VHH binders against q9y6x5. Designs and how they scored, part 16

Target 1, 379 residues: q9y6x5
Amino acid sequence: LPPKLLLVSFDGFRADYLKNYEFPHLQNFIKEGVLVEHVKNVFITKTFPNHYSIVTGLYEESHGIVANSMYDAVTKKHFSDSNDKDPFWWNEAVPIWVTNQLQENRSSAAAMWPGTDVPIHDTISSYFMNYNSSVSFEERLNNITMWLNNSNPPVTFATLYWEEPDASGHKYGPEDKENMSRVLKKIDDLIGDLVQRLKMLGLWENLNVIITSDHGMTQCSQDRLINLDSCIDHSYYTLIDLSPVAAILPKINRTEVYNKLKNCSPHMNVYLKEDIPNRFYYQHNDRIQPIILVADEGWTIVLNESSQKLGDHGYDNSLPSMHPFLAAHGPAFHKGYKHSTINIVDIYPMMCHILGLKPHPNNGTFGHTKCLLVDQWCI

## First folded at step 15 (VHH)

Design ug4
Fold by OpenDDE, fold request of step 21:
Structure ug4 (fold): chain B 379 residues (1-379), chain A 121 residues (1-121)
Amino acid sequence: as target 1 above (379 residues)
Amino acid sequence: EVQLVESGGGVVQPGRSLRLSCAASGFTFSRYAMHWVRQAPGKGLEWIGNIYHDDSTYYNPSLKSLVTISRDDSTNTLYLQMNSLRAEDTAIYYCARHIWGEARTSAFDYWGKGTLVTVSS
């Protein structure tokens, strides 16, 4: 039988949650599989970009999902969570579910993973759920497992997405131990449900399962605000994205806008597009705006009339608070192995290997994941 | 203080048209994208559409009724034109202010109290 892989994402699951909270179900999952303690995600550390990086192996500048809110100056199109279904935004890359589905005797399934309800390169997942936040994890899980078990052609790749603990992290902040403990317990219970369901269906021994996340969460505070309105008049620019990485589209001379912003706060770096640090791999895309503002960890960029959150993400991808984890179980993976760090783009070539797919050109390094795999030599 | 106040709701017969208004105050209206959402009895929130600062509009492709969203920045007013209304369009309609950078969470930071639209014969 062809290998099967289920990719699961719990949005905003910071890596160090594993050290600071108890996860009996997840720990059991890890015990019987592998753990990567830290996954260095891509800049910016936001939901849509990082989820697409996982399934493409590409930096954001390459796959074209460069933020949760985007603007294309040529077509004058806008992208946001509410209007994310235009293939225009996704077609700069080929996600793994498309590659998989184009193979003979294979199909893909998806439960609300970003981009899966969009025809990308004229291909949409054979089985998918339109995104609806009101749909329970149970229903998503039921659909995914049904498709994995009963589909023809067989589903060999599936994705499952859940919005927590991200939403709660925003609401409570990651340092709220009481509330986050409650939230994370629920997540662990969901993992328990997942494992139980797979066992009940007889899928557990033969299905490869990856549990990961797109980013972490940092604590924000009312004491750490950067108000753009104090630095520049709103008539001089269009705001494409706000915090913690603001995307600025000047309405006047770019240099003038830059000069007004460059000293706005000691806790914010201001970059012209061409001066964005190379390490971010966040330069070579037209969807990246002419000026980018990057707030320091824990600082929030605001407007006079902005609302505020207690937790946020999107910061420098080198920050540990932005890093998620990766756990995996199945025939392709070792048992009881822990690995320190990989890059999030490394997941793609690994998944391709597991599924026997030829990967598209990508930024991942397969060598970084060899120690996780039973058929590879560990370096 | 940011405020959004919807108006124009009421009881209408099927096939009729209705225009809702949303009066915005307490913020620079012209630089924000604005959304319309609705909630039918016993159902979850449904996104109707939005309009950006440059008047670009986006709509839910699943909508059965014809909708048009527009804005008047001079009066800080958002509009929702609904045509050929059906019973299924019965709902509380809300205007909401766009929040940048959110995904798969609340995409809106402020809401109005809503206005009830009842479509019945």
Scores: ipSAE 0.909, ipTM 0.958, lowest interface PAE 0.5, mean pLDDT 96
Fold by ESMFold2, fold request of step 16:
Structure ug4 (fold): chain B 379 residues (1-379), chain A 121 residues (1-121)
Amino acid sequence: as target 1 above (379 residues)
Amino acid sequence: EVQLVESGGGVVQPGRSLRLSCAASGFTFSRYAMHWVRQAPGKGLEWIGNIYHDDSTYYNPSLKSLVTISRDDSTNTLYLQMNSLRAEDTAIYYCARHIWGEARTSAFDYWGKGTLVTVSS
């Protein structure tokens, strides 16, 4: 039987939710498999960039999805959640589902993972759903399992994406224990449904399953606002992205814009592109704007308005609040093993190994994940 | 206070054209991308398209060439031109203000109350 892998993301699942809330189904999944307690994600800690880093093994500067909101000055193209389907944005890397389905006698399936409804390098996932937030988890799971069982050539790599707990984390904030407990219980029930459906269909014993996320969530407050309009006239720049990492395209001399912004708030760092800290690996792409503003944890950059966010992400990737987890189960993985940390870019070479694929050049380190795998020596 | 007010809806015969307007107030309209969204009876929300501050437009591929979005920053007005209307275009049409940097959650922070378009003989 060829090796098969299902990659599942629950968006915005902060690593320490596992310790602070009850997850009977996820904890049983972990008990029978492996856990990585903290995954260090990539800067900026936003949804599209980190989902693409998982499937390419690349830092954002190298795969070109550098934010959820982008602008290319040469082509004058804009990118956002609403207009994310132009392959121009995605073509700076090759995601694992493209590599997988170009192998002889293999196909890929996708239920809403960012980018899977785009023809990247003229190749779209063999089976896919166009993104639609109204489609239930059950319907996404039904399609994925149908494709895993009934496709020719067989589906050997599949993805499944769900919007929670991110949506509720933004709405309530991670410190709202009552509402987040209710939300996280629903997610645990979905994980239980996933496992039970895989068992009922005879897939469980021979399918490798990774359950992970792209980032965490931190608490916001109306007491922690940075009003950008108080510091600089909006006519001096074009705003490409706002919070918590603002992307500033100057309309006047760049140094003048920088000088107007550098003292705007003690809770915000202002970087010329050349001065962005090397540890962010966030400099060498034309889509990264000439000036970025990085708010401190829990601070929100606003345009002379109140903020509707009670929780947010996108902050410095060294912050534990920005880190997700990874759990995995299947024939490739040990049982009952817990590992403290990996980098999110390490997931890609591990997945390539499991599937017998040659990884493209990437920033991941296979050695960081060897202890999770039964066929590897753990040193 | 941010306000978005749609107008121009009504009953229209199949094959005809219709122009909707959205009057914006309470914010610097010219710096924001703006969107049109519709909801047919018993259906979910359907994104029609958007227009950025620099007049760049993007459309739902299924509606491309049937609709045109434009803006007039001097009057703070967003427009939707619809041509060759069909029964399936019956819906409430909303204008909405863009949020920077969101993905797979709400992409809009302010909405109008909508204007009803009914395509019927």
Scores: ipSAE 0.838, ipTM 0.931, lowest interface PAE 0.7, mean pLDDT 94
Fold by ESMFold2, fold request of step 21:
Structure ug4 (fold): chain B 379 residues (1-379), chain A 121 residues (1-121)
Amino acid sequence: as target 1 above (379 residues)
Amino acid sequence: EVQLVESGGGVVQPGRSLRLSCAASGFTFSRYAMHWVRQAPGKGLEWIGNIYHDDSTYYNPSLKSLVTISRDDSTNTLYLQMNSLRAEDTAIYYCARHIWGEARTSAFDYWGKGTLVTVSS
């Protein structure tokens, strides 16, 4: 039977929460395994794009999930959290669970990881839960562990997704120590429950477990708003996405729309698609709109309205506030090793190595993760 | 001043059809995607579907054959047509305004007060 891997995401878990809050259970997990202190994620630093980058090893321009809100002008299709199930959006890449379950005598299981309830390349995760935010972490974990123990062919790759601390980070902001300490303690208790369940089922010693996240969180304020309606008449464009990276589809001449926006705020950069910085790897996909607006950290783009969010993400991926962490434990990983940084796209080729899968072409560098693995030479 | 007001609810017999309306004010209705959501007694919220500014519609797969969403931007009105109503369609029906760029946290920023639909003989 091949090696097994469980990939867990706690959405919006900023890397420096580990230093600024107490995590007795997560710290014990790290002590017995490995830690990557900062994972440099992909731009834009949003949930769907970064979760898909983890499982494909691709930049957003290459896997086609370029934002949480998208529009395709050719097919006239819309994408959002509510209507995310059309395979059209996901089919520009092959996620690892598809590759895994197409191997002889293997299956894949999923508890709500973005895309796992979609038939990507006519292949849906062998066992999965349809997304439903009302389903508790405990029920998600129970399903995953049941499938890991009781499936034929065996489940060798499983995913588990949880919405916190992202939801609370948006509500309170990362600087609200009182509320965030309560939220993060609850998450640490869930990690304790995860480890305890795996031990009780006899999985702990032979299952590889990665605990990671898609992005961080930065503090927002009602004093840091960019009112887009003050700069341009809404009739001149269609809004595809708003904040902190707005996606603008011009209805009039593109250069005219750009000129109306370029001096809208000193706290916002305005890019024609061809002028998007190369370091973003965010240009070569038709789903990237002709103009994007990138707010400075902590600034919110609004449509002549207040913002209810005190924390947000989606900003420049060079910002430490946007970076998650990665921790891992299992037979493939060293014990007690800490690593400074990897790129989020590096996780995919590492996972393929652990599972004995041939990676599809990707943007990850296996060499960046070699020091985490017991079977590799750490140079 | 964003306001959403549902209407058209009431008591209807099983097998009949009903059309709900949502009157929008205080924002530029034509630029927003809009949603219908319902809550049956003792149950959580159930997403019905949405409609974008260009009349593109998406539906909850379990309800797709039973409902049609439309909009009239000239009157700032959102509609829900429900057909072949059953007792299990008894619920409070809400319209809600879309938030761009959200995932797995909050899909809507403004809600109506709801309109009650009761399906009984």
Scores: ipSAE 0.829, ipTM 0.926, lowest interface PAE 0.8, mean pLDDT 94

Design ug4
Fold by OpenDDE, fold request of step 16:
Structure ug4 (fold): chain B 379 residues (1-379), chain A 121 residues (1-121)
Amino acid sequence: as target 1 above (379 residues)
Amino acid sequence: EVQLVESGGGVVQPGRSLRLSCAASGFTFSRYAMHWVRQAPGKGLEWIGNIYHDDSTYYNPSLKSLVTISRDDSTNTLYLQMNSLRAEDTAIYYCARHIWGEARTSAFDYWGKGTLVTVSS
């Protein structure tokens, strides 16, 4: 049988949730498969960028989705959650579902994964759902499993996306044990539903399944605010993105704007584009604005207002609070193996290997995931 | 305090046009992108479109031909022009303030109480 792979994302599932809460279904999944305890994601640690990094193996500067909110000064186009359907934003890379689908006797399917409802390089997933937050997990699961089971040519790669626990993390904050326990219980139940569905359909033994996430969550507070309006007049710049990494487009001299912001807060680093630390791999793209502001962990950048969020993400990708996990099960994976850390870009070459696809040039290292795979030597 | 107040809703016959307004206060309106969304009875929230600070507009493809969004920064007012209204356009219409950097969560941080539009023969 041709290899099949289902990639599942629970948005904003912080890695250490696994240590602090009970996940009977997920733990059973892990027991019969593999676990990577920490996945170092890409900077900035936001939803669209990291989901695209998973499926391209590229840093954000390379695949071009550099934030959830973007602006291109040349074309004057805007990108946001509400207007993410323009291929212009996605075409700087080739995601794995496109690569897969362009192969003979293969097709791809997607349920709400970022970018999957957009024709990228003039190719859209053979089967996909337009993003709609109101669609239940059950309906998404039903569609994806139907496609995996009944499609011709067969679906060999599929994605499934769910918005929790990210939304709840923002609302309650990750330190709210009572509410987050309830939320995470629901997530575990959904994983149970997924596994049960796959077993019922006879897919469980032959389907490779990866369960992962794009980022974690850190606790925010009204006591940790950075007010930009206290440092600079709004007439001097256009705000392209706000918190915790602000993207600044100056309307006056860049140096003047920089000088007004550089000492705005001891809990915020201000970078000219050319001075952004190399470790972020966040410099070589025109969609990155001339000045970026990076708040310290747990600090929120605001515009003369309070914030309703009690949790947020997007911070330095070296912070453990920003890291998700990866679990996997299927014929390609060992059973009962745990690994400490990989980079999120490493997932792409691994998936390509599993599917027998030639990977596009990427920033991942296949060697980092060899120990997870039954057909590889782990030294 | 941030406030958004929608107006202009009511009962209208199919095929007619309607213009909704949203009065904004309590923040620098001109800095923000603004959205229109609606919720029909028994249905989820549907995004209609938005307008950025530079007057760039984006629309739901299913509604693009029937709606136009505009803004007047001098009066802090957002507008939604709807043409050729149908029964399925019956909904509560909300204006909402854009929030930067969010994805697959709430796309806005403030919204009004809404205005009811009923399309009926």
Scores: ipSAE 0.910, ipTM 0.958, lowest interface PAE 0.5, mean pLDDT 96
Fold by OpenDDE, fold request of step 16:
Structure ug4 (fold): chain B 379 residues (1-379), chain A 121 residues (1-121)
Amino acid sequence: as target 1 above (379 residues)
Amino acid sequence: EVQLVESGGGVVQPGRSLRLSCAASGFTFSRYAMHWVRQAPGKGLEWIGNIYHDDSTYYNPSLKSLVTISRDDSTNTLYLQMNSLRAEDTAIYYCARHIWGEARTSAFDYWGKGTLVTVSS
């Protein structure tokens, strides 16, 4: 039988949650599988970009989903959470589910993973749910497992997405132990439900399962604000994205806008597009605006009329608070193995290997994940 | 200080049209994208559409043919034109201010109190 893989994302699950909270179900999952303690995600550390990096193996500049909010100056199109279904935004890359289902006798399924309800390169997931936050995890799980078990051609790759603990992290802040403990317990219970369902259906032993996340969460505060309106008049630019990485589209001379912003705060770096640090791999895409502002960890970029959150993400991808984890279980993976760190783009070539797919050109390194896999040499 | 106030709701017969308004205050309206959403009884929140600062509009594909969103920056007002109303369009309609950079969470930071639209024979 062809190998099967289920990719699960719990949005905003910071890696160190595993050290600071109890996860009986997840720990059992890990005990019987593998753990990567830290996954270095891509810059910016936001939901859409990083989820697409997981399934493409590409930096954001390459796959074209460079933020949760985007603007294309040529076509004058806008991208946001509410209008994310235009293939225009996704077509700069080929996600793994498309590659998979274009193979003979294979199909893909998706429960609300970003991009899966969009025809990318004129191909949409064989089975998918339109994104709807009101749909329970149980219903998503039911659909995914049904498709994995009963589809023809068989579903060999599936994705499952859940919005927590990201939403709660924003609301409570990651340092709220009381509320976050409750939230994370619920996540662990969902993992328990997942495992139980797979066992009940006889899928557990044959299905490869990856549980991961796209980014972490850092604590924000009313005492750590950067007000752009104090530095520049709003008539001089269009705001494409705000915090913690602001995307600035100048309405006047770019240099003049830059000069007004460059010393706005000691807790914010201001970059012309061409001066963005190479380590971010966040330069070579037209959807990246002429000026970006990057707030320091825990600082929030605001306008005069902005609201604030107690937690946020999107910061420098080298920060541990931005890093998620990866756990995996199944025939392809060792049991009881822990690994310190990988890059999030490394997940793609690993998944391709597991599924027997030829990967598209990508930024991942298969060698970084070899020690996780039973069929690979790890010295 | 930020305030959104919806108006124009009421009871209408099927097939009729209705125009809702949203009056915005307490912020620079012209630089924000604005959204319309609705919540039917016993159902979750449904996104209708939005309009950006440059008047570009986006709609829920299920509703696109039935709705038009517009704005007047000179009066800080957002509009929702609805045509050929059906019973299933019965809901509380809200205008909401766009928040940058959010995904799969609340894409809105401020909401109005909503206006009730009832479509019944």
Scores: ipSAE 0.910, ipTM 0.959, lowest interface PAE 0.5, mean pLDDT 96
Fold by ESMFold2, fold request of step 21:
Structure ug4 (fold): chain B 379 residues (1-379), chain A 121 residues (1-121)
Amino acid sequence: as target 1 above (379 residues)
Amino acid sequence: EVQLVESGGGVVQPGRSLRLSCAASGFTFSRYAMHWVRQAPGKGLEWIGNIYHDDSTYYNPSLKSLVTISRDDSTNTLYLQMNSLRAEDTAIYYCARHIWGEARTSAFDYWGKGTLVTVSS
């Protein structure tokens, strides 16, 4: 029997939600498997970049999905959530589902994971759903389990993506305990449904399951706005991305634009591309614009308007509020083991190991995840 | 106050063409990407396409041969040209303002009220 892996993401699931809210189903999953309490994600701490980092093991500068909003000046191509299917954007890396289904007698399945409906290197996930937010978790799970049970060649790697708690985190903010308790209870019920469905279909015993997320969420406020239009005339630049990491393409001399912005707010760092801190690994890609603006935690960059967000993410990846968790269960994993932290790029070489795949060059460290795995010596 | 107002809807025969307009006010229109979205009776929202500040356009692949999106920044107006209309193009048509940097949540912060297009013999 070839090893099988289901990778599940609940978008925007902040690591400390596990301590601050009730998760009977997820906690039972963890007790019978492993937990990584904090996963240090990649900068910028946004959805498309971090989902691609999980499945490529690469920093954003290396895999080319450097933000949810991008522009390429040479080709004049734009990227956004509504316009995310041009392989041009995704082709700087090879995600694990492509590597998996290019093996003899293997296929990959996907329910909504970013990039799985794109023909990356002329290869689209063998079974997939076009992204549609109105498709229920139950329907996504039904498709994934059907493909795991009924495909030839067999599906050995599957992904499942769900938009919560990210959507509600933006709407309510992570500090709204009443609304977030309701949202997170629903997430826990979905995890219970997932496990129950896998058990009833005979998949639970021989399927490795990873439940993780791409980033956390921090509280925002109308008292913490940075009005960019107060600092610089909008005619001097093109805005490629806004908050909390703005991407600025100067229309005039870039040093002049930098000088107009550098003292805009004490709650915002302004970087010329060459001055972006090395620890971000966010410099060596043409899609990173000449100037970026990085707001402090909980601050929102606006264009002379109020913000509609009560919670946000995208901030410095050293912030604990930006970190997700990872839980896993299955024959490859120990039972009852808790680990403090890994880097999000470490997930890729671990998954390659579980699936018996040769990893592409990447930024992950297999040794960081050895203690999670039954076949490895914990050092 | 951001406002988006669609117009140009109505009853049209199959095979005909129709141009919809979206009048924008209360913001610097020329710096924003703008979108067209439609909702057929009993169906969910269907993205038609968008246009960026530099007039770059992107379309839903299923509609690309039937539609053209344009903008006039001097009049703050977004346009949707629809050709060879079919009964299945009957829908409420909305314009929407793009927000930067969102994924898998709302990609639009402001919507118009919509304009109804009915394609009927």
Scores: ipSAE 0.809, ipTM 0.916, lowest interface PAE 0.9, mean pLDDT 94

